# VH-VL binders against Gonadal protein gdl (gdl), part 46

Target 1, 194 residues: Gonadal protein gdl (gdl), of Drosophila melanogaster (Fruit fly) (p22468)
Amino acid sequence: MADIPATSEGSANTSEAVVEYQQPTPEFLQRKIYFLVDQLRTYHSELPENLQTRISYDLLTELANCVLNDGIFVIVKALMELQHETERHLIKIRMQAENEYEIEVAEWRSKIKDPEELRHILGLMKIKHTKKLHESDTKIIEILDQKVNDQQSTLQKAGVPGFYVTENPKEIKIQMFLLDFILRLSRLKYEPGK
Short names: E, the ipSAE of ESMFold2; O, the ipSAE of OpenDDE; V2, 0.75 times the mean of E and O plus 0.25 times the DockQ between their complexes.

## First folded at step 21 (VH-VL; framework fv_firastotug)

Design s4 (from s2 with light chain K94R; at its last look DockQ between E and O 0.63; V2 from the best seeds 0.72)
Fold by OpenDDE, look of step 21:
Structure s4 (fold): chain C 194 residues (1-194), chain A 124 residues (1-124), chain B 108 residues (1-108)
Amino acid sequence: as target 1 above (194 residues)
Amino acid sequence: EVQLVESGGGLVQPGGSLRLSCAASGFTFSRGNYMSWIRQAPGKGLEWLARIDWDDDKYYSTSLKSRLTISRDNSKNTLYLQLNSLRAEDTAVYYCARGTVYWMEGYKYYFDSWGQGTLVTVSS
Amino acid sequence: DIQLTQSPSSLSASVGDRVTITCRASQSVSSSYLAWYQQKPGKAPKLLIYDASNLETGIPSRFSGSGSGTDFTLTISSLQPEDFATYYCQQYSRWPLTFGQGTKVEIK
């Protein structure tokens, strides 16, 4: 009866290195803000003059402060994904309508042998299809407009400067540039000391 | 399907003016689209001339700004270009082109749709 | 203005060849706001790539774009007969919009 020595399983104390999320130093934050503002100014300078006058440096500074926290990037990315999903869905709906028309046309072509009768039927179908497509497009626009408003509201509530619910194309345009700026910033890696 | 059809090209005398039209179908100018004119001289590259946005903002090439006017008629879904004080160097195929602006994708000024172009020849 | 210089200005290749075209910008193109177009004789340009690397819908996967900053590349992995054309890069980072001078791809 050979005494198998109990191999003491050394409890590897996996000291979970609590990565103390060291709160960024004020100096670090200041440098990051400066970096962000500088990037925004660069983006601003790339705009046509008429748009430059519509986006103030103060707004850029506010935006830099706002995006200092990565939370805004997360929100914007989430909204973007949602927007893309919505658009994809709407495109699919439209494509389905178009495909149905094509299928129907093909069926009529197979059934109708008289060219004059076929021409007449296809003409009527085209009119009907055009109307349906127009109605579909109108609904699509309405849905998209509502989505824009919802996202404007979300961004406004999140405290993103320059965002508010509006249907004014010129104001929406500015917001679109601000979104572009945010998205561009989100792709940058701030490295301290470079 | 998006279609762009340019018209108004032809033979023009130096010092004259051209007025081009671009009839658009399959989309509406007023929503999420920008329209541009681009020209191409025979055997040469592409040159951007002018742009009009859905909010009626207009942009021009620096070199031609004083001679160019871009406009649109939304009721007709038609884009226009006027170029004054024509020179031999203005001989080109003129294209209308569309870009689409997406709310969450930023302002991207590339052209997803082009017309077939219309030839303008400036000659005495 | 941002000047775009394409290289080469022309090249001869055979069907099946890998073709690479470069586009160099005189200054940095922000956010890779660069597009590539194909133009066949007597036809309008056709969008191939946007945002330096995004393939336009309906464009064959043999086309690809890469690059950032000042240097961009269009690659055709296996040249097809229908790919003999002139290719243009275009930046939309700054106004005015500018195009490269074009690269003509000819049959060898």
Scores: ipSAE 0.713, ipTM 0.866, lowest interface PAE 0.8, mean pLDDT 91
Fold by ESMFold2, look of step 21:
Structure s4 (fold): chain C 194 residues (1-194), chain A 124 residues (1-124), chain B 108 residues (1-108)
Amino acid sequence: as target 1 above (194 residues)
Amino acid sequence: EVQLVESGGGLVQPGGSLRLSCAASGFTFSRGNYMSWIRQAPGKGLEWLARIDWDDDKYYSTSLKSRLTISRDNSKNTLYLQLNSLRAEDTAVYYCARGTVYWMEGYKYYFDSWGQGTLVTVSS
Amino acid sequence: DIQLTQSPSSLSASVGDRVTITCRASQSVSSSYLAWYQQKPGKAPKLLIYDASNLETGIPSRFSGSGSGTDFTLTISSLQPEDFATYYCQQYSRWPLTFGQGTKVEIK
C-alpha cells in the first residue's frame, strides 16, 4: 500500500491517482501567513498617521490568521454583494420618485395657462416633493444603518477580528478599513517560491 | 440629481482671508459620503487641498495645512473652506467634490461628483 | 508621496482614432486604486474610471482603463468630438492622494 498524494513536496513516484485530499505543510502555512501579514503592513503603512495608530499590528496578525483559509473571503464577498443589491434598489426607488415629480410638473405645464396660477402650483409641488425626498432619504439611511448593524454581527460571529456591533462613526470607519484590507487580500494570488 | 454649488470666491488682496461655501443638494451628508476641496490654477492641473470624512475626521494637504480649515454644517447641508494668508499662487478655481462610501468597500478616496467651482483671484 | 506622470502631455487626433494615455506612478499603486477623470474646458472634472479598470455608470463604453503596479492606461477606442478634453489620473492607495499633471486631447 504505497499511494502517495501528489504535492509540490512529492517524496515518491506512483502510477495510481491519489484519492485522499492534499494537506498543506506547516512550512507552507507559515510562509502564507507571513505573506498576508506583509501585505497588510503595506496597506497599513499607506494610511494617514492617525489611522495607523488606531489599527495595531496585533490586529493585522489576527486578520491574517483569520483569512488563512478562504472561508472568510467567501462570507465577505457575499455580504458585499448583498450590500450592493440593497443600495442599488434604494437608489432606483429614489430615481423613480424624482421621475414621477418631473412628469407631474410637465402635466401641470400643459394644463395651466395662467402664469401666476402655474407658478403657484409648481411652487407647492416643489415644496411637497422636497419634503417627500427628505423623508425618503431618512428612511433609506435607517435601512442602510440596520444593514451595517446586521453585517457587523455576522462578521463578529464568523470570528473576524475587529468586528462588533457599534454605532460610533469612528469605530465604523476603522471596521471599513479592515474590510478594505480583507477585500484587497481576497484579490491576491499567493504563489509560494516566487 | 446630485448638485454641488460653490460660492464665496472673488478678488482678494495678498494676506487676506476668504471663506468658500459648497451647498449640496440631491443627497444628505451621511456615512455614505465624504467631501473634499480641490483647486486648479489657471491652465494647470488639479491639486487636492482638504477632506472631511463622515466621522468628522479632517485631512489637509501638507503644504497648505497651516492656512486651511475645512468644516461642514449638516443642518444647512453645506461644506466650507477657510483660506487664510492668501498669496498670488492661491489664484485658482476651487471645487468641492464628493465621494460615495459603501460600508463593505471602505473609504476609497476618488470623487464621483464635482461642483462647477468658484474662482479666487489673489492680486496686489 | 506617489507622483503620477502622464504621457503624452498633449496630443491631437481625428474623430474615430484610438487614443491611449499613460499614467506612471513613482511607486506601486497597491490594489490598482487609480481613477481617471475627464475635464472639458470651463467645466468641472468628471469621473470616468475607478479601480483602474471599472467604468463609472453613464460613461460610454469607448472608454476603458487597464494597468497595475506603476503603469496605467486610459484608452478611447473611437474618439468622438465630445471627447476633446484634458484627462487626469489620480491614485488613492497611499496617503496623501495625488493627481497626474494631465493630458490634453485636441480633436483635428
Scores: ipSAE 0.782, ipTM 0.910, lowest interface PAE 0.6, mean pLDDT 86
ESMFold2 (binder alone), look of step 21: mean pLDDT 89; pTM 0.921

Design s5 (from s1 with light chain L97Y; at its last read DockQ between E and O 0.63; V2 from the best seeds 0.75)
Fold by ESMFold2, fold request of step 22:
Structure s5 (fold): chain C 194 residues (1-194), chain A 124 residues (1-124), chain B 108 residues (1-108)
Amino acid sequence: as target 1 above (194 residues)
Amino acid sequence: EVQLVESGGGLVQPGGSLRLSCAASGFTFSRGHYMSWIRQAPGKGLEWLARIDWDDDKYYSTSLKSRLTISRDNSKNTLYLQLNSLRAEDTAVYYCARGTVYWMEGYKYYFDSWGQGTLVTVSS
Amino acid sequence: DIQLTQSPSSLSASVGDRVTITCRASQSVSSSYLAWYQQKPGKAPKLLIYDASNLETGIPSRFSGSGSGTDFTLTISSLQPEDFATYYCQQYSKWPYTFGQGTKVEIK
């Protein structure tokens, strides 16, 4: 046997800590699923009718089952952190391109004395910079699209119902509402009792 | 820098029609955004009119649906609002507004950028 | 539909005052999906707060939001000259998404 931290009640200091180590009973899980389904039905009822028909009640029940053990919430949080890291990196790349343009403009201002020639050169540099930004933005969009693809695949492999790789905007929109539902559930504290 | 510039407002007679435009720069409609038209009558609050989502789904104010058409041209990065059967109570500043959608954060329908508005005056 | 009622409808305040504006919803705004906007005369609205309490990028820390359920509050901890404006709340939890009627903050 490995030296795995004990899950016994003896490792807990309070009833709240003991709950973290105890296996849930079938009755607890049944009550939790009903609570989750009730929350998901509320979120669903808040949608426009055209979106309500595209997200079935059966799918809501599947989502509730999927998040029962909290493991999916950990995965979704990790994916959010990875998305934020990617977005920060892309912002730095775009900022670097702007900074390089500003430096090059300053160098030309120091080199060219004729105001008319300087204006011409700076005009050409602006055209070049605009094209470079367009190419950079195209690459950024491609990276973000690949990230969506990867995350769809990760959620699908994790067994989250309603997720699969797609580039269809209407299907992506539905998946984004499912993510919203999962995130809203992740912020709830389920505290059962009679 | 995100910029939204409305145009096409002016004086119109009751029963007339008008097409408003919103030229967008600093972002594209084809990724992660939704667009709305919101109006404000003089001295009054904000009234939402219509929304077009990234997937091209369109939503309208229930009371105004028969008189409004929202559309966009992604190649021109321009949003449109067609106003028909105009009445005196349609006199207002018309704003276009943007919301941003982040994949992992879901769809949240608040507006992070607004244009400066275009005035529509309906008077005989 | 969720109707949002702001209180007060207007107020007068001095620079440096603490200002509190409330937004009361006719039904629970689930997950606290509520935003606050500032609109200066002749200008477009500007987003201040989203999800009830999150400050939008570039908004001064003197602005704060709080609340849940049906009761939400925008607070300006020390009013500045540039803060004299009309403030609107907006909910985006239940379709159709709605605005409050506005609260005008004026110079005393």
Scores: ipSAE 0.761, ipTM 0.898, lowest interface PAE 0.7, mean pLDDT 86
Fold by OpenDDE, last read:
Structure s5 (fold): chain C 194 residues (1-194), chain A 124 residues (1-124), chain B 108 residues (1-108)
Amino acid sequence: as target 1 above (194 residues)
Amino acid sequence: EVQLVESGGGLVQPGGSLRLSCAASGFTFSRGHYMSWIRQAPGKGLEWLARIDWDDDKYYSTSLKSRLTISRDNSKNTLYLQLNSLRAEDTAVYYCARGTVYWMEGYKYYFDSWGQGTLVTVSS
Amino acid sequence: DIQLTQSPSSLSASVGDRVTITCRASQSVSSSYLAWYQQKPGKAPKLLIYDASNLETGIPSRFSGSGSGTDFTLTISSLQPEDFATYYCQQYSKWPYTFGQGTKVEIK
């Protein structure tokens, strides 16, 4: 009767190192804000004077505070990706319309042997195609404009300063520069002590 | 297909004026585009002259600002450049160039499309 | 203003050679807002690279761009007969936007 020694399974206390998400200290946040504001001022100074006058330092400060939340970068990135997908899709639709026309032209060329008849048919097709493309382009513009408005609204709701729904080209231009600034900042790594 | 076609070049006397045109096709430059005039003197580099943005903001070279006027006719999809008080140094090929701006991509002021250029010769 | 200095101003190379052109900015170019153009004799410039490293649609993969801050590079991995041209860099980071003086690539 061989006493099988009970192998004491050593309870490996996996001390889950609770990575205490140390909340950034107020001092750290303040330094980060100063860094962000300084970067934004640099970007601002790189603009033409007419655009500099349209973007206040207060707005830049608000923007710096806003982007302290990394969630803003995530939102902007997601919106950018959505925009790109939309644009790609619309381009494909337009290309398809163009391709269909070319295919149809080729078919008619193969079927019609009389040059005068062929010329007439192709002329009519061209007119129809031009109209179709114009309609397609109009629809594309409408879709894109709506997407811009949706994204403006999203950014506004997210609390991004300077964003609101508008069709004014001058205002949209400013928002585009603010987006540019956010995108530039998203590429920066804040290193404490540099 | 995007096409830019410059016209209005030729021989001009010193002190005269030139008006260049750039006919654009394959796109509408009133939306999402900026247009520029860039010139190149014989055997020299590229010199930016003027820009008009989709929102109708206009920009000029500092050295030539007093002599330049950029404009567009949306109905004709045509860009224009007026240059006054012509000098021998204004002899160059003048190019029309397009850039494109996209929502959510920021402003990127590079030129994706160029015309063939039009030669302006200023000589007595 | 940001001054862009290209180096060399000219170079001679053979078909198949690796060619490197540098563009140095007098100040830092934010977010790599630099473009490269090719210009053949008697032709308009053609966009090659945007945002320092993005290849324009339809441009052969033998062209590549790199760099950040003040130093940017255009590389042609294997020079082709059609690549003999003048190359220009252009920054669009700081107003006014400026071109380099150009680099002429000539056949050896």
Scores: ipSAE 0.836, ipTM 0.943, lowest interface PAE 0.5, mean pLDDT 93
ESMFold2, look of step 21: ipSAE 0.755; ipTM 0.895
ESMFold2 (binder alone), look of step 21: mean pLDDT 89; pTM 0.911
OpenDDE, look of step 21: ipSAE 0.830; ipTM 0.939
ESMFold2, fold request of step 22: ipSAE 0.743, 0.748; ipTM 0.888, 0.888
ESMFold2 (binder alone), fold request of step 22: mean pLDDT 89, 89, 89; pTM 0.911, 0.908, 0.908
OpenDDE, fold request of step 22: ipSAE 0.833, 0.833, 0.834; ipTM 0.942, 0.943, 0.942
ESMFold2, last read: ipSAE 0.754, 0.752, 0.750; ipTM 0.894, 0.894, 0.891
ESMFold2 (binder alone), last read: mean pLDDT 89, 89, 88; pTM 0.908, 0.910, 0.909
OpenDDE, last read: ipSAE 0.834, 0.834; ipTM 0.942, 0.943

Design s6 (from s1 with heavy chain T28R; at its last look DockQ between E and O 0.66; V2 from the best seeds 0.71)
Fold by ESMFold2, look of step 21:
Structure s6 (fold): chain C 194 residues (1-194), chain A 124 residues (1-124), chain B 108 residues (1-108)
Amino acid sequence: as target 1 above (194 residues)
Amino acid sequence: EVQLVESGGGLVQPGGSLRLSCAASGFRFSRGHYMSWIRQAPGKGLEWLARIDWDDDKYYSTSLKSRLTISRDNSKNTLYLQLNSLRAEDTAVYYCARGTVYWMEGYKYYFDSWGQGTLVTVSS
Amino acid sequence: DIQLTQSPSSLSASVGDRVTITCRASQSVSSSYLAWYQQKPGKAPKLLIYDASNLETGIPSRFSGSGSGTDFTLTISSLQPEDFATYYCQQYSKWPLTFGQGTKVEIK
């Protein structure tokens, strides 16, 4: 199985006493849930009121339960790294198109002596470059849309509340805030026993 | 080659109105970005005024909400700010600013690109 | 609202100096959602740092940011002539977003 689930260390070959010692108590889990819900309520309260009404407190509680075992944080961090790699690649493609245009402009400036002929040629090159950028931007949008779709599906299958495949920009925005909340929780150091 | 160019500033009488424009190039508003207006009075700091998100949701400074309208025209790749009931204290350079939205990171409202600004002077 | 107070409001420094600017928030800035900008006279602000410590693309490594909760710092490890400017912090954790009042770094 190639899923990204929550993991436990050392339970396969250890004695039952060691496994039981590593398990949290019901009291620990209850305090951890309250801590997570408290953090999520803080993040929620920081939003404009129109966004607060679109994210229910029940959803925040479901989210806290979902991330209790830490496995979801591993999945979300992996998806985030993939997104960053994709964005870096798309930026390089667009920069290459700009660089190629600048090189061609420089070549024509060195070859053409007639100022009117040069202006005409550079005008045609601008049209060509604009078309190239449009084609590149269309491809970029398609790649990004497919990536969002794939990640929505991955999060849904992992059981993360509030995630499903959608193209509705207002629904996508809510999912983006839920992802932000998860990522912020993943960076916290929980202080048990307080 | 991201560029933001503000225009529409100038001299206005108290109580008057202006519409500021911000022409964008090197990117499109329709996906992956949000836009804001931010002003700076002479010798003063930065003051956020309004923003428009990718999904067309709009947000305004509480103290100025009744006097501002933000909008965009995606076909012209242009952002607008309507300023009404202008007062002397509204004299400032008005900046258009962009933020980039990443699906996995949400709407983090810091500004990665700024225009050169347009001066609005409100005189008696 | 989160009020941001920068310290000092101005300072004079020489090329090569280490410069530290502080931004203090009236309440915790959740998840360190704080940015730093540089603004030279007559110019637009420029993003230096986001999420308290992440250096923006194209910004020299002599700039660094740190901090969490209510206390954040911008450090310039060896001040250069092009670094004389006004610096602003900005939080984006709690609506509405807010800026610090600025810190002017001048030539000594």
Scores: ipSAE 0.757, ipTM 0.897, lowest interface PAE 0.8, mean pLDDT 86
Fold by OpenDDE, look of step 21:
Parts: sequence; structure tokens; C-alpha cells
Structure s6 (fold): chain C 194 residues (1-194), chain A 124 residues (1-124), chain B 108 residues (1-108)
Amino acid sequence: as target 1 above (194 residues)
Amino acid sequence: EVQLVESGGGLVQPGGSLRLSCAASGFRFSRGHYMSWIRQAPGKGLEWLARIDWDDDKYYSTSLKSRLTISRDNSKNTLYLQLNSLRAEDTAVYYCARGTVYWMEGYKYYFDSWGQGTLVTVSS
Amino acid sequence: DIQLTQSPSSLSASVGDRVTITCRASQSVSSSYLAWYQQKPGKAPKLLIYDASNLETGIPSRFSGSGSGTDFTLTISSLQPEDFATYYCQQYSKWPLTFGQGTKVEIK
């Protein structure tokens, strides 16, 4: 009866190094803001003069402060993905309508032997198709406009400067540039000390 | 299908003016598009001339700004270019081109669709 | 203005060859806002690549773009007979929009 010694399983205390998310120091944040503002000014300077006058340095500074929170990038990215999905869907719908027309045309070509009759039928089909496409396009625009408004509202509620619900094309254009700026900033890696 | 068809090219005398048209089909001038004119001299590269945005903002090349006018007629879905005080160096194929703008992607000023171009020859 | 210089200005290649064209910018092109176009004789330019590396819809996968900052590259992995053309880079980072001088790809 050989006493097999109980090998003491050493409890490896996996000290989960709680990576204390050290809150960034005020100095770090200040430098990051400066970096972001500098980038935004660069983007601003690349715009045509007429657009430069429409986007103030104050707005850029506010935007820099806003994007210090990585949450804004997450929101914008999510909205972008949603927008892309919507657009893709709408494009597919339109393409399907076009394809259906082509299929129908091909069917008529196979069935109708008289050229004059065929020409007449195809002419009528084209008119109908054109109307259908126009209606489809109108609906697409409406859907997209609504999405823009929803996203404007979302960004406004998130506290992103320069965003508010508007139908004014010039204002929307400015917002589009602001979105571009945010997206550009989101791709940058801020490295302290470089 | 997106189609752009330029017209109005031909032989023009130095000091004259040209007026080009670009008839667009398969899409509408809407918030999602901007239109540009680009020219190409024989055997040379591409030169951007002018742009018109969906909000009717107009942009011109610095060198030609004083001579160029870009405009559009939405009812006709037609883009126009006027170039005044023509010179021999203005001899080129003139293209109309479309760019697409997406709300969440910002303004990307590349051209996804081009017309076949129209030749303008400036000669005495 | 941002000047774009393409290299080489012309090259001769055979079908099946790997072709590389470089586009160098005089200034940094922000966010890789660079496009590539193909132009065949007597035809309009056709968009190949946008945002330096995104392949346009309907363009064959043998075309690829890369680069950032001032240096950009268009690559054709295996040259096809229909690829003999002139290629142009175009930046849209800063106004005015500018094009490279073009690279002519000719049959060897």
C-alpha cells in the first residue's frame, strides 16, 4: 500500500493584473487636443476658400474636444455602417428593377416575331420602365433624406458640434465635411512623444 | 445605365468662346453627385477645370477661373461649360465627369463616370 | 498645388507580366485620397481605384492600389491584352484637383 504523496497543486495565483486604466493625465489630454486641432486645421486648409470661411476655428476646436472621447468615433462608425447598408440595399432594389426589365424585354423578343409589333411593345415597356424607375428614385431619395435627418439628430444628441437637423444643402454640406474630418481623425493613432 | 454625352465641340477662332453641354442620363443631379469638367490636350495629361456641387457651389481651376463658367440645368439634367478668350492651348478633348458623394463618407472628389468627350480645336 | 509625378512615364510589358506604376506627390495626400484611372486611346478615362486601395466596382482583381503620404502604387498582377493603356493617378486631398502626367503601358 504505497502512500502516493499528494502533490500539492500550487494554486498559481494568476494575479489578473488589473490593468488600471490610468485616466489620461491632463497634460496628455492637452497634447492630444493640440494634435487633433492641428490635424483639423490641416484638413481645413485643404478645403476651398469658400468652405474655409464657413467652418470656424472655434468649431474645429470644439470638434477636437468632442472626439477626445473615443465613443464619438464608435458612434460615427456605426452610423456609417448603417448608412452603407441602407445604400447597398437601395441600390440592389434599383438593380433588381432594371434586371426585371431586361428579362422582360428578352422574353418579348423571344415571343414576338413581327418586328413592328415587337417595336411597339418594347416602346410601351420602355415608357413604363422609365416611369417605374423615376418613382423608385424618388422613394430612394426620400428614404435617404430621412436617414440623414435621423443621423443628424443622433449626432446632435451625442453632442457633436455642428450637427443639427437641417434640410439646407449648404448646411448639410458642412456637416459632411465635419463627418469627413471625424473619420479622418479616427484613423489616426496618437502617439505621445512623437 | 449612367451616361454622359458631351456636345458643342468644334473649331473655334482664337479670342472666341466655347459653350459645351453635357447631357446626363441614368441619374439625376441630386445631393449625391457633383459634376466636373476635365480636359485633355492632344497627347497630354488630364486637367481639371471646374466643378459644380449639388448645392450649386462652383469651383474653378486657378489659372482659368477668369475665363470659365460652369452651370447646370436640373430640368434638363444638363451640365454646361463656357470658356472665353480661347487660345491655341485650349485645344483639347473636354470631358464631363461625375462624382458621387455619400453622406457618411464625406466628399471624395474622384470621378466614377465620364463622358466620351468633345474635341475643341482653337485655330485661326 | 499638389504635383503628382508618375514613374515610369512609359513601359513595355508582355501579357502575363506584373506591372507596377508609382505616383509621387509633392505634398502629403491626406487620408490616401488618391484615385487611379485607365485610359485607352480615343476613350475617356475609367476609374480603377479610389482612396488609394479600393477597387472600383467591376474592375478586375488583378488591379490593386497601395500607398500613403506621398508615395502611391498601382499594380497589375498579370497584364492582360486589354490592359495596354495609359494610367493616371489623381489626388483629391487638396484643391485644385490634380492628375499625374500618365504612364503608358505598351506591348513589348
Scores: ipSAE 0.710, ipTM 0.859, lowest interface PAE 0.8, mean pLDDT 92
ESMFold2 (binder alone), look of step 21: mean pLDDT 89; pTM 0.918

Design s7 (from s1 with heavy chain S113Y; at its last look DockQ between E and O 0.66; V2 from the best seeds 0.71)
Fold by ESMFold2, look of step 21:
Structure s7 (fold): chain C 194 residues (1-194), chain A 124 residues (1-124), chain B 108 residues (1-108)
Amino acid sequence: as target 1 above (194 residues)
Amino acid sequence: EVQLVESGGGLVQPGGSLRLSCAASGFTFSRGHYMSWIRQAPGKGLEWLARIDWDDDKYYSTSLKSRLTISRDNSKNTLYLQLNSLRAEDTAVYYCARGTVYWMEGYKYYFDYWGQGTLVTVSS
Amino acid sequence: DIQLTQSPSSLSASVGDRVTITCRASQSVSSSYLAWYQQKPGKAPKLLIYDASNLETGIPSRFSGSGSGTDFTLTISSLQPEDFATYYCQQYSKWPLTFGQGTKVEIK
């Protein structure tokens, strides 16, 4: 019925004004969707057959629509950076503990002359260090699992298809491939007319 | 500290079978990792054989699929490769290798840690 | 399957030389999902580069990677004595993953 935008834009300023204030047109968005779907189909076709059947073509179309305006890419990249900062911090703590253990072992090797006494001390240190690392690793896993849970929830609330809170490894694997697809799309340059 | 130690190699006759083991330490198979077997014939390049993912999905080289079985025992933190119907061309060093999955980076299949390998020799 | 062909198959170089190794794929390696490994004689391979250009933790900055599509390169900006080894590329964009045949870098 009423095509107000065409009437307004055509009356006040013609193609020059519309070109100067370039905003996404329905035609641009449709071409972008086709481009995104084409990329996603390529990524999908590269998977083993059993994974291809777990990720439907409908889901690929939903992903393309979801990332059409680039807002989701900003969210996903921000979550990626936050997760990497957390992981880097946790790895650094563990590496420092290993380095401290190695230094202490070297100190005892230089101090203790009696081989039997040295073996006894190093044995006790190894038991203590092993316990410390196990307790630390358990806490690290819990922290990382909670981060995954939180990010699943964030992506779900942002409307990214295929995301929901789950602890099932098979479902998490699918979500990781969907994240891979989104990240690969985010690194592409879409240039209209190409 | 991540360590991978292969064992179970040795001399076998053509048509025989062998089970290789890979003992892992410094990480647990049940979280954030996938494991592969890769072999290298003497003087030759690398050939991927099989992979087991964190979710227990298994994948095999097309040319060797009928003769290989990959498995793991999470309670022992040990990866296995069963080799059947062995031939002279199966003579190689067999490596186990680990890949790490990062939740936000997706599931990528390159290998960040390798064992030192175990030699399998198939000869009369 | 994506076949990876490395060039050259071997080369001789001196310490301090700039060395470039090429990996050409039979099909496009989408998103540049390509890794490089170093293998010294009698040793297991070691990861150098992932995603074509990202340097693995602990690898010297004289190693770099580049490329996209079907053509990828590994460059060693100033060859050191410990760099004499065989180098392999590996793609992981398309199932099944595949390795190049290797490039042996030898002392001149």
Scores: ipSAE 0.769, ipTM 0.904, lowest interface PAE 0.7, mean pLDDT 86
Fold by OpenDDE, look of step 21:
Structure s7 (fold): chain C 194 residues (1-194), chain A 124 residues (1-124), chain B 108 residues (1-108)
Amino acid sequence: as target 1 above (194 residues)
Amino acid sequence: EVQLVESGGGLVQPGGSLRLSCAASGFTFSRGHYMSWIRQAPGKGLEWLARIDWDDDKYYSTSLKSRLTISRDNSKNTLYLQLNSLRAEDTAVYYCARGTVYWMEGYKYYFDYWGQGTLVTVSS
Amino acid sequence: DIQLTQSPSSLSASVGDRVTITCRASQSVSSSYLAWYQQKPGKAPKLLIYDASNLETGIPSRFSGSGSGTDFTLTISSLQPEDFATYYCQQYSKWPLTFGQGTKVEIK
């Protein structure tokens, strides 16, 4: 009866190093804000003069403060992905409609031997197809416009400065630049001490 | 299919004016697009001239601003360029080009579609 | 204005060769807002690359773009007969929009 010594399984206390998310110091935040504002001013200066006058430095400062929270970048990226998915879907639908037309044309060409009859049929098909495409395009625009409004609302609710629901093309344009700025900033890595 | 067709080119005398047209099809340039004129002198590079956005904002090359007018007719889906006080140096192929602006993608002022161009020759 | 300088201005290559064209900006091109175009004789420019590295739809994968800041590169991994053309870079970071002077790729 050989006493098999109980190997004491040393409980490896995996001290989960609670990476204390050290809250960034006020000084760190201030420097980061300065960096962000400086970047935004650079982007602003790259715009045509007529657009520069439409985006105030105050708005840029507010935007810099807003994006101190990485959550805003996450929101904007998520919205962008959704937008891309929507657009891709709509493009596919349109492409399918075009493809169907081409297939139908090919079928008629194979079936109809009389050139005059074929010309007539193809002419009618073209008219019908053009109308269908126009209707499709109109619907696509409506869907996209609604999507823009939804995203405006989302960004507004998230407290992103300069965003509100509007159909005014000039206002939408400003918002597009603000989105560009946010996206540009999201690609930057702030390194303290550089 | 997206198509851009320039017209209005030809022989013009120095000091004269040109008016070019670009007929667009396959899209509506007043929705999510901007249109530009770009020229290319014989054997030379590309020079951006003017842009018109979907909100009717107009932008011009600094050097040519005083002589250029870009406009559009939405009902005809047609872009126009007027260039006044023509000089020999204005001899070029003039292209209309489309850019697309996407919501949530930022502004990207590159040109995805180009017309075949129209030749303008300024000569006495 | 941002001046774009391409190098070389011209090159001779054979089918199958790797071709590299550089575009240097006089100032930093923010967010890599640089495009590349191909132009064949008597034809309009065709978009190849946007945002420095994104391949345009329908462009062969042998074309690639890279770079950031002031230095950008267009690469053709294996030159095809249809690739003999002039190539242009274009920045859209700052107004006015500007193009490089072009690089002519000729058959050796």
Scores: ipSAE 0.686, ipTM 0.848, lowest interface PAE 0.8, mean pLDDT 92
ESMFold2 (binder alone), look of step 21: mean pLDDT 89; pTM 0.915

